# Miniprotein binders against CRAL-TRIO domain-containing protein C365.01, part 31

Target 1, 355 residues: CRAL-TRIO domain-containing protein C365.01, of Schizosaccharomyces pombe (q9uuc2)
Amino acid sequence: MADIPADRKKIVQEGWSRLFSDIEQPSYIQKFPSQESLYVSFFEQCAFDDFDLTLLRFLKARKFVVTDSSDMLANAIVWRQQANLRSIMVRGENGLNQNFVKASMYFIWGQDKKGRAIVFLNLHNFIPPKNTKDMEELKALILYAMENARLFLDSEQNAAKGVLGLVDLTYFSRKNIDLDFARVFAETFQNYYPEILGQALIVGSGFRMALFEGVWSIGKYFLDPEVRSKVTFCKPAQVSGYVDSKYIPLSMHGQFDETKLYERAPPETAGIGKPENYEELDKEYVDAAKEFIRLTREWIYAAGKPQEAEIEEKRKAFKYECKKLWRKGVALRPPNIYQRLGLIDANGHVDWSKA
Below, E stands for the ipSAE of ESMFold2; O stands for the ipSAE of OpenDDE; V2 stands for 0.75 times the mean of E and O plus 0.25 times the DockQ between their complexes.

## First folded at step 14 (miniprotein)

Design n1 (from j2 with R25L; at its last look DockQ between E and O 0.94; V2 from the best seeds 0.00; counts 0 for: other shape alone 3.405 > 2.5)
Fold by OpenDDE base, look of step 14:
Structure n1 (fold): chain B 355 residues (1-355), chain A 100 residues (1-100)
Amino acid sequence: as target 1 above (355 residues)
Amino acid sequence: SEELKEEIDKLREEVEKLKEEAKKLGLTPETILELILKLFELLWKLYRILKETGDPELLKEIIELMREIGKLLEELFKLLEGDPEARELLKEAEELLKRS
């Protein structure tokens, strides 16, 4: 597990102290169907990879303003429950609109030269939603995709932290433009999945690039300045500077045939988790969440005291157990396309050599 | 198509007017914010026209205007960023833009 940078320890402690105070408020608890649901949402939000790394993402996204960061995280925890994110993930890909899934508007494939997973955004496959139902289905797809993207953020495997977004404009056209959807996408991404993006490449040329730039004149302001700063425009010939040819799409003169991605994937199997398994797991999540809070408070109290080292090690070990417990939840779900392709194992190890 | 062209021409004239306003000395943060909001209104109008037009030439003109306005917006936002007192106005502007 990645250790908290020494220079960030204090602000992480301040962040946790504020968050714990916020989530213990009756007004906050009332936003959930139960206090247990709150702790489940907290655990699912934070326990992936490392609690402290999760908080650090929120801290960074809010320029290390503790109040803003804790509020943002508290809102994300509430949002997970309100958006029924658990239900989306439990239904799996087969629970989504299959036409939208098959459109392959969004998928992850390969690694960039910095070791970041590449998130492909194929805007040319995007069909603007025609009605509220389509919008909700697209939102569900985005949430499913973003939640799966978290699996590629394991700090033990991804030293570069984050993903490379690759937006292919090769076939981009006016029909693919929807700023209302773009806003929803941007808000969802920046508010609930902070610091997932390492860099985004907008790849195109000529009229298609100009078309995107025109719309970007508006859409860029849907993004927080920090996210916006990660966006780079480049030509197809420049992509080789960021990505190996084996993962560059054919459209960009690479070797990767993205059209075969879903053809190669085995069909999604039903999740092994039954309602009783989730109930049991949720009890474990509640207990683990409470214990993490306790250990973190003890750790904060031990600052500058002889027992600080001991409680730090205990807390570190516990965060690792929480990571495993979080993965136990993933194992109950229907396997995502990456798991079905054997790219991600039960331990969350990503192996692109199998691609 | 002719109606769309006339609308684009009108929007172009409004852009030029706003450019001249932006060149005036004595821009305050509040005045800059007003210009930003007006420019965004124009961008949204252009976007609506962009969604409706089937004419490739009109589409090119719209894109060009949108890019031009985009550059002007960037300049105006930079002016606000340079003023610490304008930070709150900048934040407000960005929030308004997200909601428009």
Scores: ipSAE 0.725, ipTM 0.887, lowest interface PAE 0.6, mean pLDDT 91
Fold by ESMFold2, look of step 14:
Structure n1 (fold): chain B 355 residues (1-355), chain A 100 residues (1-100)
Amino acid sequence: as target 1 above (355 residues)
Amino acid sequence: SEELKEEIDKLREEVEKLKEEAKKLGLTPETILELILKLFELLWKLYRILKETGDPELLKEIIELMREIGKLLEELFKLLEGDPEARELLKEAEELLKRS
């Protein structure tokens, strides 16, 4: 479990203190079907790696302004419930529009030279939504993808905190462009999954790059300035400075052929979780959320006092148990493609030797 | 095809008008915001034509004009960023473009 940076302890304490006060207000609680669903959503939003590291991502996204950061996290907790995100993940890949799944619009595989998981953003396979139903189905695909990407952001397995997005423009055309969807993607990513992106490489030349740059003149303003600064435009020859040849696509004269992985992937099987398993899981999530809040308030009260170190050790151990509990929930779902390929094991851990 | 070319020519004329307005002395943060909004509206109009054109020469022309406007927008945002009194207006500009 990674430690909170020493210079960030106080602002993390302030952030939690404000969040706990806000989520206990009747006006906030009434946004949920029950107070229990609030705690489940809080746990699911925050526990995947480390509660404090989740808060830090929101703090960074709002330049460490506590009120803005706490509000952003509180909104994400509400959003997770309202977006029906649990249902999307429980239905799995088979519950998504299969034309969109088969298009292979994105894939996660391997690490860049900084140890960041590589997200291949296959824009040339993107199928623009034709109507409101298509838009909702594409949003479900995004959410499924982003939730699975969280498995690659385990601070104990990977010192790097973000991902490298790799966009190959070789086959990109105007038929793959939909700025209305791009805005939805950007809003979802920035509001609810802050600080996941470490860097995005936009790789191409000539007409393909010019086309992307033209549309980027609009699309960049969907992104916060900090996120824009993570976007790098480069030519195919420059990609080797970021990733080893085994992860550079064939189109750029590398060795990576993701179609071989799709061909080898076993089909999705049903999840093992039944309704009663999820009912029991929710009780465990509620109990864990309440205990995290209790321990964190104790930690805040102990700041600068002799018992602080002991409480910090208890919190550290408890957060680790919460990370395992979150992955117990993942194990109930239909296995994702990375689990079926053996990159992610049954406990939700990534085996980078398989990439 | 001729109708699309005529519309692109009209949009190019509007861009040149806005470029000359942007060069005037004494631009206020409020005037800069107005220019940003007008230029962004033109980008959206060009985007809609980009999605509909079948003519590769018109497509190249649209892309070049969009890239030109993009550079103008960057310069206008730099002017707001460089003015300490324009901090709130800069935030407003960012939010308006994000939501548009």
Scores: ipSAE 0.839, ipTM 0.947, lowest interface PAE 0.6, mean pLDDT 90
ESMFold2 (binder alone), look of step 14: mean pLDDT 77; pTM 0.716

Design n2 (from j2 with E21L R25M T31A; at its last look DockQ between E and O 0.92; V2 from the best seeds 0.79)
Fold by ESMFold2, look of step 14:
Structure n2 (fold): chain B 355 residues (1-355), chain A 100 residues (1-100)
Amino acid sequence: as target 1 above (355 residues)
Amino acid sequence: SEELKEEIDKLREEVEKLKELAKKMGLTPEAILELILKLFELLWKLYRILKETGDPELLKEIIELMREIGKLLEELFKLLEGDPEARELLKEAEELLKRS
């Protein structure tokens, strides 16, 4: 279980104090079907790895301005419920538009040289939405993808706590461009999944790179300046500095052929979770969320007092139990493609030796 | 087609006018914001043509013009970033472009 940086303890305490005050306001609670659904959403947003590391991502995204950071997280908790993320994940891959799934627009596999999970952003397979319905179905695909990407961000298995995005421009063309969708993606990513991206490599040269840069002159302004700074434009020959050849695509003279992984993947099977299992899980999530709040307020009050160390140890142990409880929920869902390939086990733990 | 070429030529002329205006010394933050908004509007127009054209030579012209505008926008944003009194206008510019 990772600890927060020692010099960030106080601001984390301030962030939680502010958030708890905000989420207890009647005007905030009224945004949810019930107070129980608020606690479920809070738990699902924050417990996947470590509650404090989740808050720290939002703090970083707002330059450690407590009010802005806590508001951002509070908004993400509301959004998670409103976007119906639970239903998307419960229906699984088979519940998505199958034309979008078969296009293979993204894939996650292996680690870069810093230990970050590699996300292959296959823009050359992107199918622009034709209408509002397509847009909503495409949004469901990216939410499914981003929620599954959270499994790769477990701090015990990814010390960098981030991803390397790899964009191969070799086959990129105008047909793959849709700035309306790019805005939707950027908004979703920045507001609700902050500080996941460690680096994005835009790889190409010549006309393909010029085309991308032309459109980037608009699209970059959908992104906050902090996120823009993580985008690197480079030539294929430079990619070996970031990833081993086994993860460099064939188009760049590497060894990585993701089509062989798609061919190897067994079809998705139904999840083992029944409605009563999710009802029981939600009760556990509510109880855990309330206990986290109680322990955290106790921790804040104990700052600088003799009992602080004991409370910190109790809190650390409890956060670990919450991480396990969150993964109990993952085990109820239809197995994602990485589980079906054996890279991720039934409880959502990544086995990097399989990559 | 010839209609798209004529539209590109018109947009190129507008870009050249805005480039000359952007080179003037003593621009106020408000004038810089106005230039940013006009240039971004031109980028969107070029993007719409980029989606329509099948002509490789027109596509190349569009891309080069979009890249030129992109560089100019970066310069204008740096001018706002360098002016402590323009911090609120800088934030306004970023938000307007993000939502446009």
Scores: ipSAE 0.849, ipTM 0.949, lowest interface PAE 0.5, mean pLDDT 91
Fold by OpenDDE base, look of step 14:
Structure n2 (fold): chain B 355 residues (1-355), chain A 100 residues (1-100)
Amino acid sequence: as target 1 above (355 residues)
Amino acid sequence: SEELKEEIDKLREEVEKLKELAKKMGLTPEAILELILKLFELLWKLYRILKETGDPELLKEIIELMREIGKLLEELFKLLEGDPEARELLKEAEELLKRS
């Protein structure tokens, strides 16, 4: 596991201290159907890679203001439950609108030259929602996609932080523009999935780029300044500077045929998890969450004491076990397209050589 | 199409007036914020027209105007960022823009 930078240890401790105080408030607990549900949501939010790295993402997103960061994380934990994110993930891809899935508006493929997974946004395949139902289905798709993107953020596999967003404007048109949806997308992304984006490339030329720039004049303000700072506009010919040709789409004069992605994937199988399996797992999550809180408090109180090193090692080992426990939850779900393609194994190892 | 063109022409004139205003005023943070809000209103009007127009020439003009307003907005936001006292106003402006 990645060690917390020494210069960030104190602020991480302050962040955890504040968060724990906030989540123990009766007014906060009342936002959940049970206190157990709170701990499950906390565990699912934070344990996917490393608890401290998760907190650091929120800290970075709020310029290391502890109060703002803890509030943001607390809100994300509540939101995860309120958005019924567990139910979306348990239903899998087959539970989503299949027309939207097949449109391939969003997918992950390959890695950039920095080792970051590439998230493709094919705006030309985007059909603006015509009604509330379509909007809710699109939201569910976004949540499913974003939650799957977390599997590519394993700090042990990639030293590069976050993903490369690649927005292809090659066939972008006026019909693909929806600022209402863009707002919902931006808000969902920035509030609940901070620091997932390492860099975004807006790739286009001529009129299509100008069209996007026109809309961007509004849409950029839906993004937090930190996220906005990660956006770069470039021409198709410049993409080769960031990405190997094997992962560049055909639309951008690369070698990757993105249209065949779903054709290559085996069909989604039903998840192996039964309700009783999730109930058992949730008990484990609650116990692990409580133990993490206990160990973290012990660690904070051990600062500058002889036992500090021992507690740090114990806490580090426990975080690693929590990562494995988080993956047990993934294993109960229907396999996502990347798992079905054999790109992600049961241990969460990503292997793009199989692509 | 003609009505849309007239509307675009009016919006263009309004943008030019706002640019002149932005240049002349030793703009207080409050004045800058007001200008930002007006420019955003114009951008949203242009966006609505952009969604409705089928005329490629009008579409080009709208895009150019939106980009121009966008640049002006960036300049105005930079002016607010340079003023520590305006930081709260900047945050408020960004929140208002997100909700517009």
Scores: ipSAE 0.650, ipTM 0.855, lowest interface PAE 0.7, mean pLDDT 90
ESMFold2 (binder alone), look of step 14: mean pLDDT 77; pTM 0.710

Design n3 (from j2 with R25L E30L; at its last look DockQ between E and O 0.79; V2 from the best seeds 0.00; counts 0 for: oily stretch 25-43 1.67, pae O 1.505 > 1.5, pTM O .731 < .8, other shape alone 5.067 > 2.5, SAP 79.751 > 70)
Fold by ESMFold2, look of step 14:
Structure n3 (fold): chain B 355 residues (1-355), chain A 100 residues (1-100)
Amino acid sequence: as target 1 above (355 residues)
Amino acid sequence: SEELKEEIDKLREEVEKLKEEAKKLGLTPLTILELILKLFELLWKLYRILKETGDPELLKEIIELMREIGKLLEELFKLLEGDPEARELLKEAEELLKRS
């Protein structure tokens, strides 16, 4: 799973070659407070699982058109810095708008029948933003959620199939509808977190489904056609074909009651990372990013030559060290709810036996 | 209330006009794009009324009309997809709706 598919090696090499050329341009570098912050953002965007698998997600999102894919990734690296995503994660759950946190708008728990992590999307708990400040705070919650969801996409844990989004319409009403926010969500998801969704189940019937379908007539066009194709509309009785009853919500006549997990969760504690720890981490991230670039340029130069295989093994070992280094950063932050429940261990790995 | 019902009735009349235009044979890709844009504007107007109304009967009418328009939009996009000469226009339509 950590290996590049054999038929994709050349396009990955081409993609990195173009990306490295683009990020060296003065016009690109000046978008960052420093060149060091560029490398930190590059590392944080790409190293969570495997640099090459990250690039493959962007390639797939742009139908393997190298220019479009490389530009998309370059934009995501800039965006991560401009969104101040590190600060959101360092402040943790307690740093978010607590009305939004307490609403329990989403939760990740368990696996579907294909082994995908299940993301429960509780639209009936969604609180539309009333103003620009609310919108900013709600976006921070979404970014916090998406960054934590990356821990569930670890290819070495057979999580390459993405997530199952389970959307429960049982108590959905027009009070939960905000297409302006839906556009923000769609843009954020598609531009910066491509190829995370494996399937989305929209579960409901009767008037609730009709209401959703009405607004979906607009909202679907915020999504790329490929993402639209992953959406399935079904009735509650059909959910058992996708998810074991242990993880089917009570509202759909299953056994899953996420409120009992919230009751069990210890409160968030302060992160162990002090400013000097993050300064040291950033130096490690910069060094690792530079080494990845150096090794990858060596790999590209060696394409089709005898030494390519040796460089590939060296890159593979180094990417694994980068994956661990990325998780060192996770360990400095206030623990997320999944860590506090014991689902994610001290090394940032998901232990599904705890679900 | 009555003001919202009048607005819905006017939008329904416009939808019926656009449905008749969409049924004509020999539509050009440019005409299909114009229909798509007009129908999408009507969807946004219905959405704004949906957010304003507390009347369950009006809400039901709005939802059914939005679903009707949604199906018509899908049909019009399929017509563009089926015309190789319209590939650039299909991309333009998708970009215009995404921006809204």
Scores: ipSAE 0.841, ipTM 0.947, lowest interface PAE 0.6, mean pLDDT 90
Fold by OpenDDE base, look of step 14:
Structure n3 (fold): chain B 355 residues (1-355), chain A 100 residues (1-100)
Amino acid sequence: as target 1 above (355 residues)
Amino acid sequence: SEELKEEIDKLREEVEKLKEEAKKLGLTPLTILELILKLFELLWKLYRILKETGDPELLKEIIELMREIGKLLEELFKLLEGDPEARELLKEAEELLKRS
C-alpha cells in the first residue's frame, strides 16, 4: 500500500473528517435507498486501491480545498448509486449495446514509457447517438469503460499516476463530432474519475487535426483547467516518444493491430456472482466501511500521541484487506476483455507481456 | 451552400468586431465576460454550420474562424486569471456553460 506523503497527512485527515460528517447527515443518507447502500457505494468508490489515495485524487482535483474535495467525493458516492453503476458492472460487456462495443471507440492496450496504461480513443469509430436510448447506452459504455480503467490504477503495480489517453484522429471526420456527447463524457470523467488521466495525446495531422482543434476550441471549456493542462497535441511521428512501437496502433504507424482486439478475446462468460453472493459481499462492504471510518477517526484522534504509530499500522493493514475485499467484488462480475485476454488476473495484477 | 457562406461571412465580421473590442484598453472583468459569452455564441454557430456543410472550402474557413475565436478566448481568459473577482465570475460562467 502506498504511504500517504507526510506533508499530506493532515489534509487527508481533514478531508476524511469532513466527508464522514457529510455522509452522516440525514439529508445525505436520504439520497440512498438505505444507509447500507451508502456504505456500499462509499466502499466501492474508495477501496479499489487505497482509501487515502482515492481521497488524494479528489483533493488534488479541487486544489486541496477540503470542503470542495469532500463535497466532490460525496457527490461521486451518491452518483454511483443513482447511475446504477453496480448494475452496469454486474451485467458486464454483454449487457451493453453490442454495436457500440464492437465499434471499439475506446480500449486500453499496453503501457507508455512511464508505465501508464494507454487508453485509446478511436474517434473515427464514434457512432453518434440518434436518440435518448442510444445516449443512455453510450453513457453505460463509458461508465463500464471508466470503471474498468480503475483496474489499471493500482498503485502497487503502477508507480506512474494515471493513464495515457491516446486520441487517434487518423480517420476523424465531421461525422464523429458530437459536442453533447463530448460534454457528457467530460463531465462524467472530471466529476467522478478525478486524477485518472496522467496525460492525453491528441494525435493527428493536416485537416483532421485542424478540424479537431476547431471543435476543441469549444470542448476544452467543458474540461477542468487541470485536465486541459494534461492535453498535448502531437503528430503521429511524435507518438514514439511516449509509447513503444509494439503498443502503437497500425493507424499511427505502429505494430499493434487494434482492429483484432475483440477478435482475439474469448467471449464473455457469465459472472459467477449470484444475488446471494452480492448480498453477502455488501454486508462485508458495510462492515468494512464502518470499520475504516472508525479506524480513521481513531487515527485522527491519535495524532501526536504515543499510539499514533500503532493505529497507523493497523489502519494500513486494514486498507490492504479492504483492497482484497474490493477485488472479491470484481471476481463476482463477468470478466472484462482484459481479464478474458489474461492481462489482468484474479488479484488484479496486470501483465502486458501477455499482450 | 450560399446561405452557409453568407452566414460564415457574417460571423467573420462579428469575430473581427469582437477582436477590436477586445483590444480596447480598460476592459473590466464584466466586459471581458460579456465578450467571452459572445465568442462562445459564435463558436456554437460555427459548430452548427460545421455539422451541416459539405463544402471543403467552407469547412476550412469555419475551422480557421474557430481557431481565431479560440485564440481570442484564451487571451481573454488570461486577462481574467489575474482578478480574484473575475475568477469567481468565471467559475459561475463555466457552470452556466456546462448547464447550457
Scores: ipSAE 0.362, ipTM 0.698, lowest interface PAE 1.5, mean pLDDT 87
ESMFold2 (binder alone), look of step 14: mean pLDDT 77; pTM 0.709

Design n4 (from k7 with R25L E52D E64R; at its last look DockQ between E and O 0.83; V2 from the best seeds 0.00; counts 0 for: other shape alone 3.202 > 2.5, SAP 70.358 > 70)
Fold by OpenDDE base, look of step 14:
Structure n4 (fold): chain B 355 residues (1-355), chain A 100 residues (1-100)
Amino acid sequence: as target 1 above (355 residues)
Amino acid sequence: SEELKEEIDKLREEVEKLKEEAKKLGLTPETILELILKLFELLWKLYRILKDTGDPELLKEIIRLMREIGKLLEELFKLLEGDPEARELLKEAEELLKRL
C-alpha cells in the first residue's frame, strides 16, 4: 500500500479527526437506517483502495481545506446509502436497462502511455432520457460504471494516477446533446468520485468539435475548475501521443474495434453472495471501520511519540487487510464485464495483456 | 425555420450588446456577475434552439454564437478570479448556471 507523503501526514490526520467527529454526530447518524449502515457505507467508500488515499482525493478536490474535504466525504458516505449504490452493484449489469448497457456509451479498455486505464465515452451512442424513469436508469448505469472504474484505481497497480477519459466525437451529433444529463453526470462524478480523472481528451475535428465546443461553453461550468483543468481538446491524429494504437478505437484510426467489446464478453453470471453473506460481511465491515477509526485516533495521539512508528506499521497492515475485506465484497457481486473478460482477477489485479 | 432565424438574429444582437458592455472600463465584480448571468441565459436559449433546429446553416450560426459567448464568459470569469472577494460570487454564478 502507498505510504502517505510525509508532507501530507498532518493534514490527513486533521481530515480524519474532523470526519470522525462529523460522522459521530447524532444529526449525521440519523441520515442512515442504522449506525451499522453508516459504518458499512464509510468502509465501502474509504477502504478501497486505501483509506488515506481516499481521504487525500477528497482533500485534493477541496484544495486541502480540511473542513470542506471532510464535509464532502461525509456527504459522499451518506449519498452511497441514499442512492442505494449497494443494491445497484449487487444486481449487477443485468439489473440495468439493457438498451442503455448495449448502447456502450461508456466502457473501460486498455491503458494509456502513463499506465492509466482508459475510460471511453462514446457520446454518439448516448440515448437521451425521455422521461424520469429513463433518467433514473441512466443514473444507475453511471453509478455502476463509476463504481467499477474504482477497480482500476488500485494504488499498487496504477499509483493513484487516475484514469484517462477519452471522449470520441467522431459520430457526435445534435441528438447526443443533453445538458440535463451532462449536469447529473458531472455532479455525480465530481461530488462522489473525486480525483478519479487524471486527464480527459475530447477527440474530434471540424463541425463535430465545434458543436461540442458550443455545448461545452455551458457544460464546462458544471465541472469544478480542477476537473475542468484536466480536459484537453485534441484531434484524432494527436491521440497516438497519449495512447498506443492497439487501444485507440478504429474511429480514431487505431486498431481497437470497440463494437465487439460486448460480443466478446461472456454473459453475466449471478453473484455468489446470498443475503446472509452480505449480513456477515457487513458485520465485518462495521468492526473493521471501528477498528480503523480507533487505530487512526491512536496514530494521531502517537504523533511525535516513541510508539508512532509501531502504530503506523500496525495501521498500515490493517489498511491492507481492509483492502482485502473490501475485495471480499466485490467477489460476492455479479462479475462485471472486465471480470468476465478475465481482465480483472479475484485479487483485483488488472491484466490488459488478456485484452 | 423563419421564426428560429429571427430569434437567432435577436440573440446575435443581444450578444453584441453584451460584448460591448463587457468592454467597458470599471466593471465591478457585481456588474461582471450580471453579465455572466445574462450570457448564460443567452447560451441556454441558443441551446434550446440548437435542440430544435433542423437547418444546418442555423445550426452553424448557433454554434458560432455559443462559442463566441463562451469566449466572452471565459474572459469575464478571468476578471473575477483576480478578486478574492469575487470567489463566492463565482461559486454563486456556477450554482445559478446549474439551475438554469
Scores: ipSAE 0.644, ipTM 0.863, lowest interface PAE 0.7, mean pLDDT 90
Fold by ESMFold2, look of step 14:
Structure n4 (fold): chain B 355 residues (1-355), chain A 100 residues (1-100)
Amino acid sequence: as target 1 above (355 residues)
Amino acid sequence: SEELKEEIDKLREEVEKLKEEAKKLGLTPETILELILKLFELLWKLYRILKDTGDPELLKEIIRLMREIGKLLEELFKLLEGDPEARELLKEAEELLKRL
């Protein structure tokens, strides 16, 4: 389990102190159907890897300005409830618009040379929304994708380096362009899933690249400067410097053919979680969230005092139990395609030897 | 199609006008912000035409204009970034473009 960098301990303590004060305000609690749902959303937002590392992502996203960072995280906790994210994940892949699923707009497979999970952003397969209903169904698809991507961000497996986004422009055309959706995607990504992106490669040349650059002249301003700085434009021949040929798409003279993985994947089966399982899980999430808050307040109070080390050890052990509890919830849902392919095991751990 | 060519010609003329204005010496931060907003509005207009045009020659011209405006916007943002007194206007510009 990774620890807080030593030079960041104080600001993490300040961030939690501010957040806990904010989420206890009646005006904040009223944004939720119940106080129980607030704690469930808090747990689901923060516990997937490590509570403190989640806060660090929000701190970094706001240049370590505590008030801005705490507000951002508080907003993400509200948003998770309002977006009905639990329901999306419980319905699974079969609950999504199947035309969008079959288009194969994204796929996660393999690691780059820095050990980052590779996210294939198949823009050439993107189907622009035709109306408000399409937009909502596309939003559900990207939320499903981003929540599953969290399994690849476990610090014990990813070393907190984020993901490599790979965008292949070989077959890209204007029919794949929708800046209104691009804005929705950018807002969702950077406000609610901060510091997931390590680097994005935009790969192409000639007219395809010129077309992308044309619309990028607008779209880049949807992104915060920090996120924008992670985008690299390159030609197909340069991709081998970032990833092994095993993971370079066929279109760029590599060996990666994701269609064979789709053909091999067993069909999605129903999740094992029944309503009573989720009722029990919610009680466990609430209890764990409250205990995390209690231990963290104890830790903050002990800052600079002899008992700080003892409390830090207790917090470390408890955060590990929370990570396991979060994955218990993942195990109740319909298995995602990576679980069905054996890349992710029943406990939510990635086995890179399978990629 | 001919109507679209005329619209693109008008937008090209506006781009050249704003490009000339952007090259003037002694621009205030407020004037730079105004130019940024006008140029970004032109980008959105070009994007809308890009979605509608079926003519490959028009498409190439639209892309050329969008890339030219994009470069000019980068230069104008650098002017705001280089001015210590423009920090608040820089933040305002970034937030406005994100929403427009």
Scores: ipSAE 0.838, ipTM 0.945, lowest interface PAE 0.5, mean pLDDT 90
ESMFold2 (binder alone), look of step 14: mean pLDDT 77; pTM 0.708

